# Miniprotein binders against q9bqp7: the designs that were tried, part 227

Target 1, 240 residues: q9bqp7
Amino acid sequence: VPQNWFPIFNPERSDKPNASDPSVPLKIPLQRNVIPSVTRVLQQTMTKQQVFLLERWKQRMILELGEDGFKEYTSNVFLQGKRFHEALESILSPQETLKERDENLLKSGYIESVQHILKDVSGVRALESAVQHETLNYIGLLDCVAEYQGKLCVIDWKTSEKPKPFIQSTFDNPLQVVAYMGAMNHDTNYSFQVQCGLIVVAYKDGSPAHPHFMDAELCSQYWTKWLLRLEEYTEKKKNQ
Key: E = the ipSAE of ESMFold2; O = the ipSAE of OpenDDE; V2 = 0.75 times the mean of E and O plus 0.25 times the DockQ between their complexes.

## First folded at step 24 (miniprotein)

Design Lm4 (at its last look DockQ between E and O 0.98; V2 from the best seeds 0.80)
Fold by ESMFold2, look of step 24:
Structure Lm4 (fold): chain B 240 residues (1-240), chain A 82 residues (1-82)
Amino acid sequence: as target 1 above (240 residues)
Amino acid sequence: SKIWVYVTITAPSPEELYEIVRRIMRLARLHGGETIYVEIEGNRALILLTLPTEEEAEKFAEEVRRLLEELGLRVTVYVERE
């Protein structure tokens, strides 16, 4: 159990604004500062077992591709992810028109992969928007807040060349989602809160994406794990 | 304070693999454990888990071996000891 427990949900906030219509999604700019990001915390608190599996994967790839081949592969994967997020932001933004979009941006196996998910997404409230937890002192950049099949979710988009049919296949992504959720729910830039999460894994070949829905109970379970990772990070920094 | 367990499985098809992975994850939970990570590569899976004690880890490992032997499948179970 964390020593510094804090609730993920804010009892003083409504989960839906009663009199507000979403007209333009929020996009709070990320301001880089000295407080740690969610991804930094997670990177610095991996277990020895998780590090071992990652290093094993890296060495297999280097053996197969060579060092230069691996660097090129890694660079291309990063660019594909960046383009995927740019395409989704464009598709979900109400100010964009189809003729203003790069046609190559929309001709992606990853975009084809998520089409069946996008049909169930509506009511977009935030896109590529910064969150800060003022009490726990961490910051993040969430991908999307929108309704999925009638439930308001923090949605995280991922690209993958390997199947991820289980939420356990997404490594620390559930912690990332709940960290963003907890921050948003206590961030003064937001007037509402979110109790559900969604991780969407898209595939390069256009195969149907895997959605991983996280209800409030599951989010609470992962929130406890996030708090432990944040405590570990904080203690590590005190000793350095 | 917790025991790490690695399970590898080879199945005839991805559909059978996914069902077997679900069963392994359920068995871990019944022994008070938790599934940390699942890697899928073709018809093979690697499952990383934690169990609360070495006794529960060994009971879990034996149940996994028995399940997969009854199905005629290849399995390895490695219990990480301190």
Scores: ipSAE 0.658, ipTM 0.879, lowest interface PAE 1.2, mean pLDDT 87
Fold by OpenDDE base, look of step 24:
Structure Lm4 (fold): chain B 240 residues (1-240), chain A 82 residues (1-82)
Amino acid sequence: as target 1 above (240 residues)
Amino acid sequence: SKIWVYVTITAPSPEELYEIVRRIMRLARLHGGETIYVEIEGNRALILLTLPTEEEAEKFAEEVRRLLEELGLRVTVYVERE
C-alpha cells in the first residue's frame, strides 16, 4: 500500500463537457523544471526482471545488426514514432489550422493501422499537452485527450514492430496513462477530468492497431502501482 | 516476496499462441499471481509472471508444462529462485 495515498479522480471536477470548453484542443507547453517526468520515474524504477528483458533484447539486436546498425535502427524507430505523433496531431487538430497538411506524413503504415480507431475518436480536448501533479510533484506530456466510443480518455499512441494484443505487452504504458490522468485531474490548467485511458498500438505494416481500453476500475488498479513507483523513485533520490 | 516466473512458448500459429498465452495468464491468476509482461514475436511468446509463493510457483510451472506437453508444444518454464 502506498504511504502517500492520493486519489486518481477529483471529486470536485465534472466529467461533463463544460459549455465554456474551447473548441480548440489545449496544448500546454512542458516547462523544464526540477520536477521529474512520468517517463523518468518509470525508467528509474524498473524491476531487475524488466531491465533484464530489455537488455536481452538489446544484445540480441546488436548481435543481428551490429552496434552501428542498432544505432541506426533505434534512430529510425524514434523518427518514425515522432512522425507518427505529428501526423496524428495534424489529423486530430481542427481542420482550419491544418491547411498545410504534409501529405507525406499521412502516407504511413502506422496511420493506416489506426484508421479504425480514429473513426471512434471525437471531442478532442487536448493534444501534446503538459500535465503537472502539484501535490505528488511529477509532470508529463500527454498525447491526446478525446472521447473514444463516447468515453473521455487519455489516449496514448504507440508504434510497434511486434504485435501487442495484450495490455501486458505494453510494459509500463498503463502506468504512464494513469499518471497522466491523475495529473490532469488535479492540474489547475484543466477544468475537466478523465476516468478512462486508452493505449493504441499502431503497426508499421498497416495491420489493424490494437486498442487497450482502461476503464475506471482498471485505471484505479494501475494508479496504485504508479503511486508505489513514484514513492520508490522519491526514496531513491533522497538516498543519492 | 513475489516469485518471478518466465514462460517461453512456441505455437504453430499466432492465433493458437494467443489462446495459449491467455490460458497461462488465467492459470497464473488462479494461483494468486499476476502477469507482468508478454512479449510476442512471430509464433513465440515470452511471459513474465509473479506468484505469491514458491509453492504456488512450482504448482503453476508443473501445470503449464503438463498443459503444453499435452498439446505437443514447446514450453520452457523458469522459476527464479532468490
Scores: ipSAE 0.816, ipTM 0.936, lowest interface PAE 0.5, mean pLDDT 92
ESMFold2 (binder alone), look of step 24: mean pLDDT 85; pTM 0.836

Design Lm5 (at its last fold request DockQ between E and O 0.94; V2 from the best seeds 0.81)
Fold by ESMFold2, look of step 24:
Structure Lm5 (fold): chain B 240 residues (1-240), chain A 82 residues (1-82)
Amino acid sequence: as target 1 above (240 residues)
Amino acid sequence: SKIWVYVTITAPSPEELYEIVRRIMRLAMMHGGETIYVEIEGNRALILLTLPTEEEAEKFAEEVRRLLEELGLRVTVYVERE
């Protein structure tokens, strides 16, 4: 239970529906500053049990690949994720319609994996866009804001080589989503609000992606957990 | 104060594995617990959970062992004491 609970919605923002004519998706540039990012907060507030599981995995990989092999593997996984996000931004952006003919981009297993999800995505309002929670003082870079099956969502795209059939398999990703949602709802660069989330896990072999839809109630539950992680982070920094 | 519990299971197929994982997560909820993390690797799963008390954690652990024994499958359940 956070001592300083704060609502995920901005009560000062208009309640009018944001269903208007389509426009070019927002892409707010990320500005460097002293306030922490969502991913930094999460990385520095992992439980001892989460750290243990991560170290167990790391040690197993180092034993298999060697330390240099593990560094190369990690770099390659990061690059695959970056390319996947670039491909999705290209596919979802009207400014890159002519690039839709790039066969190498469309032949990715990850892109094949998400095709069935993309059929249900419409009304893209933001892509690779910075968010800042002006009251709680944290920043992030969200992947996408769009309608999924008729509901406006913050959508987070993830690549994985292992199956993630449960939302509990996505580690702290639900916290990332609600943190971005709360930040967007309290960021003056945005005129609309979002109350749903979606985590989409894409697979390298093209297997159908797993969508993890987060309705408003589930988002509220994870928002409470996010506030606890942010509070823990803040207390740690006061003691340094 | 929450009690951390680790469950590892092996099933004959991924589809059977997922169903067993769902059953274990439901059992945890019935004991007032929460599933924190699920790792899937082939036909094996690791489930990290919290239970509200040592009593509920031990009851949960026994029910999980009984469930997997009835299915003829291997399981380990570790209840963290701290």
Scores: ipSAE 0.702, ipTM 0.897, lowest interface PAE 0.9, mean pLDDT 87
Fold by OpenDDE base, fold request of step 28:
Structure Lm5 (fold): chain B 240 residues (1-240), chain A 82 residues (1-82)
Amino acid sequence: as target 1 above (240 residues)
Amino acid sequence: SKIWVYVTITAPSPEELYEIVRRIMRLAMMHGGETIYVEIEGNRALILLTLPTEEEAEKFAEEVRRLLEELGLRVTVYVERE
């Protein structure tokens, strides 16, 4: 049990839109400060077993591609991911007319991959928006808050060359999603709360993306795990 | 202390692989364990699991081996011993 327990959901907030909520998605800028990001917490608290698996993958890739080839591969993956997120932001933003969209960004296998998911996405509330949990002392940048199949979700978009048919194939991504949820639900910049998460894994070849929906119960389970990771991070930093 | 278990599987098809992975994940849950990570590459899977005790890890390993043997599939189960 986490020593610093905090609820993921805020009983003082509702998931219903307030009449005062703007039709334009929120985009709160990330402030760079000494507060750790969700990503940093997760990276610094990986288990030895998780590190081993990642290192094994890296070594195999280096063996196949060479060191320079692996660096290039990593750079390309990063660029493709960035372009994919930019394309999604453009698609999901109500302010951008179809004419302002870079057609080249839309002509990707990843965009093709998520088409069947996008048809079920509506009511976009936030895009590329910063969240802060003041009490638990962490920050993050969430990709999207929108309705998926009628349920308000924190949506995280991922690119992969490997199939991820199981939520467990997404590594610590479920923890990232619930960390964003918990922060948003208690961030004063947001007037509403979210009770569900969605991880979407897009594929380069345009094959149908895998959606991993997280209901409130599953979110609560991962939230406990997130709190433990955050506690571990905090303890490690005190000992440095 | 949690016991870490690695399971590697090769199946004839992705569909068969996914079904086997699901079955292994269910077995882990029945032994009070948790699936931490599943890596899929072609017709191969790597599953990282935790079990609550060495005894449960051994029982789990035996059941997985038996299951895959009955199916005529290749499996490797590695239990990290402290």
Scores: ipSAE 0.824, ipTM 0.938, lowest interface PAE 0.5, mean pLDDT 92
ESMFold2 (binder alone), look of step 24: mean pLDDT 85; pTM 0.833
OpenDDE base, look of step 24: ipSAE 0.819; ipTM 0.937
OpenDDE base, second read of step 27: ipSAE 0.807; ipTM 0.934
ESMFold2, fold request of step 28: ipSAE 0.695, 0.659, 0.667; ipTM 0.897, 0.887, 0.888
ESMFold2 (binder alone), fold request of step 28: mean pLDDT 86, 86, 85; pTM 0.845, 0.844, 0.842
OpenDDE base, fold request of step 28: ipSAE 0.824, 0.820; ipTM 0.939, 0.937

Design Lm6 (at its last look DockQ between E and O 0.87; V2 from the best seeds 0.77)
Fold by OpenDDE base, look of step 24:
Structure Lm6 (fold): chain B 240 residues (1-240), chain A 82 residues (1-82)
Amino acid sequence: as target 1 above (240 residues)
Amino acid sequence: SKIWVYVTITAPSPEELYQIVRRIMKLAMLHGGETIYVEIEGNRALILLTLPTEEEAEKFAEEVRRLLEELGLRVTVYVERE
């Protein structure tokens, strides 16, 4: 049980969209502060077993590609991911910004992969927007807040060359999603709350993306795990 | 302390692989365990699990080996011991 328990959901906020919400998605800039990011917390609190698996993968790739080849591969993966997120932001932005759509960004296997998910996405509230949890003292940059199949979700878009048909294949991504949810739900910059999460894994070859929907119950379970990771991080920093 | 278990599986097809992975994940839950990570590459999977006790880990390992042997599938189960 976390020592510093805090709720993921804010009882003072409505789960219903306020009619006064702007038609334009929120995009709050991330402020560089001494406050740790969600990503940093998760990276610094990985288990020995998780680290082992990642190192094993890395060593295998280096043996296959060489050191320079692996660096190039990593760079390309990063670039592809960035372009994918940019394309999604363009697609999910209001139509008035469509004039700036680089058609080349839309011609990707990843975009093709998520088409069947995008048809169920509506009511975009935020895109590439910063969240801060003031009490728990962490920050993050969420990809998207929108309705998926009629439910308001924090949506996290991921690219993968490997199939991820199970939520457990997404590593710590569920923790990232609930961390963003909890922060947003208690961030004064947002007037609404989210109760669901969605991880979408897009594939380079255009094969159908895997959606991993997280209901309120599952989010609560992962939230407890997130709190434990955050506490571990805090303790490690005190001892440094 | 949680006992960590690694399971590697090779199946004839991805579809069959996914079915077997689901079954193994369910078995872990029945033993009071949790699936931490699933890596899939082609027809091969690596599953990282935790079990509550060494006894449950060994029982789980034996059940998985038996199940996969009966199916004629290649499996490796490694129980991490302190």
Scores: ipSAE 0.822, ipTM 0.938, lowest interface PAE 0.5, mean pLDDT 92
Fold by ESMFold2, look of step 24:
Structure Lm6 (fold): chain B 240 residues (1-240), chain A 82 residues (1-82)
Amino acid sequence: as target 1 above (240 residues)
Amino acid sequence: SKIWVYVTITAPSPEELYQIVRRIMKLAMLHGGETIYVEIEGNRALILLTLPTEEEAEKFAEEVRRLLEELGLRVTVYVERE
């Protein structure tokens, strides 16, 4: 159990958004800060077993592609993910669909892959928006807050060339989602909170994306794990 | 502390593979364990799990081997400590 337990939900805040305010999804800018990001914390606290699996994968890829081929592959994967996120922000933002069109950005297998998910997404409240947990001292940049099948969720979009039919196939992504959720629920830039999460894995070949819905109970379970990772990170930095 | 277990399986089809993975994850839960990571590559899967004790880890490993033998499928189960 974490030494400094902190709740993921804020009892002083409504779970019903006050829709009298924004006609445009929130996009809080990420500011330079010395406090760690969610992704930094997770990267720095991987288990020995996680590190071993990643290093083995890297070596197999280098053997197959060569050093330069591997660097090109990883660069292309990163770019595809970036373009996918840009396309989704454009699709989900009414102002962007009214002001700008980039049909080449919108043409990809990944976009085809998520079409059936997007039809169940509505009430977009935030896109590519910064969150900060002042008490626990971490920051993040969440992809989307919207209703999925009637439940307000922090939604994280992922690209993959391999099937991810189980939430356990998404590695630390559930921790990332709940960390964003906890931060948003305690961030004064937001007047509402969320109790659910959604991880959507899109596929390069256009195959139907896998949604991984996280209800409040599941979010609470992963929140405990996130707190342990954050505590581990903090202790490591004190001793360095 | 927790006991790490690696399970590698190969199945004739992705549909059968996913069902076997689900069965293995349920078996782990019955032994007080947790599935940490599942990697799917074609018709092969790697499942990384933790079990609460060496006794439960060995019981789990034995049950997984018996399950896959019953199905006529190949499996490797590696139990490590720490």
Scores: ipSAE 0.649, ipTM 0.881, lowest interface PAE 1.2, mean pLDDT 87
ESMFold2 (binder alone), look of step 24: mean pLDDT 85; pTM 0.835

Design Qj1 (at its last look DockQ between E and O 0.91; V2 from the best seeds 0.82)
Fold by ESMFold2, look of step 24:
Structure Qj1 (fold): chain B 240 residues (1-240), chain A 104 residues (1-104)
Amino acid sequence: as target 1 above (240 residues)
Amino acid sequence: SPELAKELVQSVEWLLKEVEELLRMGDLWYAAWMARMAVDFAEDTGDPELIRRVAELLVRVARIAGRPDLVEEAIRVFEELARENPDPEIREIAEEAIRRLREL
C-alpha cells in the first residue's frame, strides 16, 4: 500500500472537452534533466527477477544471432519503432500541420498491422506530447491521446516481432501508461483529462494489431502499482 | 552454472506470482502473455515439474478468459514446445495442455 496515495483522476477538471478544443493536437515540448521521467523511475525500480529475465533473454538472443547480430537486431528494432511513431504522428495529424508524408515512412508491416485500429481512433487531442505531474514531480512523453471506440485514452503504440519473444519495455508498459494518465490529468498544459488507457501491439509481419483496452478500474489498480514504484524510486534517491 | 540455473527457477516462480496478480486484477490479456513467457523460461530450466506448473497456469488463464484468441495463442506455445523439446516427459506435458485447451 503506498504511504502517499494520490488520485489518478482530477476532480477539479472537466471529463469532457469544452469550447477550448484545439483543432491541432497538442505537442508539449519535453524538457529533460529537471525531474525524473516515468521510464527512469521504472528502470531504476525493476525487481531483480525482472532484470535477470531481461538479461537471460538478451544472452539467448546473442547466442542465436552473435554479438554483432544482436546489436544490429536491437538497432533495427529501435529504428523501426521510431519510424512507426513518426508514421503514426503523420497519419493522425491534420494534413496541413505536417508539410509532407514520406511514402517510405508509411510503408511498413507495423502500419499495415494497425490499420483496423486506426479506424476506431478519432478526436486526437495530443501527439508525442510531454506530461508533467505537478504534485508528484515526474515527467513523461506520451504517444497519443485520442478517442478509441468513443473512450478518451492515453494510447501507447508498441511494436512486436511475432515470431520472436520481445520482452524489452513490456513488463511495465501498463504502469507507464497510467503514469502518463496521472501526469496529464494534473498538468496545467492540459485542460482535459483521461480515465482510460490503450496499449496497441503492432506486428512486424502486418498481422492485425492487438488493442489492449484498460478501463478506469484497471487503470486505478495499475496506478496503485505505479505509486509504489515512484515511492521506491524516491526512497532510493533520498539515500543517495 | 548452478547459481544461474537456481536464479532462473526463482525468476520463473516470480513470473507465476505475477500471473496470479494479473488474474486477480482482471487483466486477462497480460496474464496470458506473461504465462506464455513463463512457459518459455520454464522450458529453459529443463525442469518438467516447473514446466507442468506453468502449463497448468496458462491453461487456467485461458479457461478463465473464455477467449478463443487466447486459447489459440496458448495452443501454439505448446505445439512449439512439443515439437522442439527432446524430453518425452516435457512433450507429454505440452500435448496434455493442448488437449485441455482444445476442450475449451
Scores: ipSAE 0.798, ipTM 0.920, lowest interface PAE 0.7, mean pLDDT 86
Fold by OpenDDE base, second read of step 27:
Structure Qj1 (fold): chain B 240 residues (1-240), chain A 104 residues (1-104)
Amino acid sequence: as target 1 above (240 residues)
Amino acid sequence: SPELAKELVQSVEWLLKEVEELLRMGDLWYAAWMARMAVDFAEDTGDPELIRRVAELLVRVARIAGRPDLVEEAIRVFEELARENPDPEIREIAEEAIRRLREL
């Protein structure tokens, strides 16, 4: 049991949009503070087994691609991911805020991959928006808050080149999503609550993306795991 | 190296435990994902018994999930394993897993 228990859900917030919710998705800028990000907490609290598996994967990739080939691969994956998120932000943003859609950003296998998911996405409330948990002292940048199949979710978009999931992006993804949920549910910049999470894995070849839906019960279970990771991080920092 | 082999086996055993936990949590999609990774790393050990255990777990996850997409994905994983591995015992394990998955 976490020593510093805090609920993921805020009983003072309604799940229903207030009539006062802005029609425009929230985009709160990330403040550069001494506060650790969700990503930093997760990276610094990886298990020895996770670290080993990632290193083993890296070594295999270097054997297949060479060192320079692996660097290029990593750079391309990062760039493709960035472009995909930019394209999604453009698609999910209101038409009035649509800067000239770079048609080239929309012509990707990843965008094709998520088309069937986007049909079930509505009621976008936040895009690329910062969340802060004031009590637990962590921050994050969430990709999207929207309704998926009528359920309000924190949505996290992932890219995969191969049908084989990229190990780096998957181990702690459920923890990342619930960390964002818990922060948003207690961030004063948000007037509403989320109870569900959604991880969407998009594929480069345009094959149908895989949705991983997390209900409130599953999110609560992962929240306990997140709290333990956060405590571990805090303890490690006190000993440095 | 023997040390690398030992660490790899330990990491696969850890993945197996994580899959069992995910099953208990009811996260069947993520259980299937982790089980697939376990097959990939178990292959690196060349240990047929470990590969068999991981294969059985992936088949079990696919069965519990009852999702055709996860079954098809598991079949693809074992088809790849059978193609890439020259060990007849590992090929037999993969082929048996495919047979079991097709019966679902």
Scores: ipSAE 0.805, ipTM 0.908, lowest interface PAE 0.6, mean pLDDT 90
ESMFold2 (binder alone), look of step 24: mean pLDDT 87; pTM 0.850
OpenDDE base, look of step 24: ipSAE 0.786; ipTM 0.901

Design Qj10 (at its last look DockQ between E and O 0.93; V2 from the best seeds 0.81)
Fold by ESMFold2, look of step 24:
Structure Qj10 (fold): chain B 240 residues (1-240), chain A 104 residues (1-104)
Amino acid sequence: as target 1 above (240 residues)
Amino acid sequence: SPELAKELVQSVEWLLKEVEELLRMGDLWYAAWMALMAVDFAEDTGDPELIRRVAELLVRVARIAGRPDLVEAAIRVFEELARRNPDPEIREIAEEAIRRLREL
C-alpha cells in the first residue's frame, strides 16, 4: 500500500471530451533533466525473480545463437520496433506527412497485423510525445493518444515475432501505460485527460494483432501498483 | 547448477502468484498473457507437476476471458511444447490442454 496515495486524474483540470486544439497531434520534445523516467523507475524496481527470468532467457538465447548471433538478434528486434513505430507515426499523422514516408516502412507484417485495430482508432491527439508528472516528478515518452472504439486511450504499440509474450516488455507494460497516463494528466503541455489504456501486440507474420483494452477501473488498480514502484524507487535512492 | 534449478522453480512459482494477482484485479487478458510466458519457463524446469499447474491455470484463464485470440495463442504454445518434448507425461499435459482449449 503506498504511504501517500495520489490520484491519476488532475482534479483542477477539466475533463473535456474535445479541446479542438490544432488538428496536428501533439509531439512534445523530451527535454534533458535529472528526474527519472518511467522505464528507469520500473527497471530499478524489478523483483529478483523478474531479473532472474530475464537473465535466464538471455543465457538460453546466447546458448542457441552464440554471443554474436544474440547481439544481431537483439539489434534486429530493436530496428524492427523502431521502424514499426516510425510507420505508425506516419500513418497516424496528417495527410501532408504521408508523402514523406519511406515506402518500405508501409510494407511490413507488423503494419498488416494492426490494420484491423487501426480501423477503430480515431481522434489522434499525441504521437511519440513526452509527458512529465509535475507533482510526482517523473517523465516518459508515450507512443500515442487516440480514441479506440470511442474511448480516449494512451496506446502502447509492441512488436512480437510470434503470438506470445515478449519477455522484456511483458512484466510491467500496464504499469508503464498508467504511469504515462498519470503524467499526461498532470502535465501543463496537455489540456485534456485520459482514463483508459490500450496495449497492442503486433506480429511479424501479419497475423491479427492482439489488443488489450484497460478501462478506467483497471487503470486505477494499476496506478496504485505504479505508485508503489515509484515509492520503492525513491526509497532506494535515499540509500545512495 | 542445483542452485539455479531451485531458483528457476521458485521464479516460476512467483509467476503463478503474479497471474493470481492479475486474476484478482480482473485483468483476464493480461493474466492469460503472463501465463503464456510462464509455460516456457515451466518447461525449462522439467517438472511435470509445475508444467501441469501452469497449463491448467492458462486454460482456465483463457476460458474465463472468452477471447478467441488468447485461445489460439495458447494452443500454439502447447503445440510447440508437445513438439519439443519426448517425455510422454509432458506431451500428455500439452495435448490435454489443447483439447480443452479447442472445446472453447
Scores: ipSAE 0.739, ipTM 0.894, lowest interface PAE 0.8, mean pLDDT 85
Fold by OpenDDE base, look of step 24:
Structure Qj10 (fold): chain B 240 residues (1-240), chain A 104 residues (1-104)
Amino acid sequence: as target 1 above (240 residues)
Amino acid sequence: SPELAKELVQSVEWLLKEVEELLRMGDLWYAAWMALMAVDFAEDTGDPELIRRVAELLVRVARIAGRPDLVEAAIRVFEELARRNPDPEIREIAEEAIRRLREL
């Protein structure tokens, strides 16, 4: 049980989408500060087993690709991910914000992969928007807040080159999502609350993306795990 | 090294425990994903018994999840496992897992 319990949901916020849906998705810039990011907290609190498995995967990839090949691979994965997020931001943004250059971004297997998910996405409230939990002292940059199948979700988009789990994008993903949810639900920049999470794994070959929907109950369970990771991080920093 | 092999086995055993916890939590999708990942690391051990345990767990998770997409993903993982491994015992494990998955 976390020593410093804090709720994931804000009882002071209405679960009902305020009728004043901003016509434009929120895009709050991430401010560089001393406050740790969700990603940093998770990375620094990985278990020995997670660290070992990631290193093992890396070594295997280096053996297969060589050191330079692995660097190139990593760079390509990063670039592909970035382009995919940019393309999604373009798609999910109001039409008035679409730039002509976006056509080439839309011609990707990843975009094809998520088409069936995008059909169920509506009511976009935020895109590439910073969240801050002032009480728990962490920040993050969330990909998307939108309705998925009529439920308001924090949506996290992941890319995979193959229709199989990618270790780097698998570990702690649910924790990342609930961390963003909890932060957003208590960030004064947001007037609404999210109760659900959605992880979407898009594939380079255009095969149907895998959605992982997390309901409020599951999110609450992961929230407890997130709080434990955050406490561990805080204790590690006090001892440094 | 024997130490590396031991750490790998321990890490796979840890993954198996995580999958069971995810099942307990009701996160069937993530349980399946973790189990899929466990197959790849179990393969690295070369231990047929460990691979068998992981395979059995993945089949169980896929059955519980009842999602065709996860079943297909599991089949693909085992097809690749069978393709990459010259060990007949590992191939048999993979093929049996595929058979069981196709029956779902």
Scores: ipSAE 0.790, ipTM 0.902, lowest interface PAE 0.6, mean pLDDT 90
ESMFold2 (binder alone), look of step 24: mean pLDDT 88; pTM 0.882

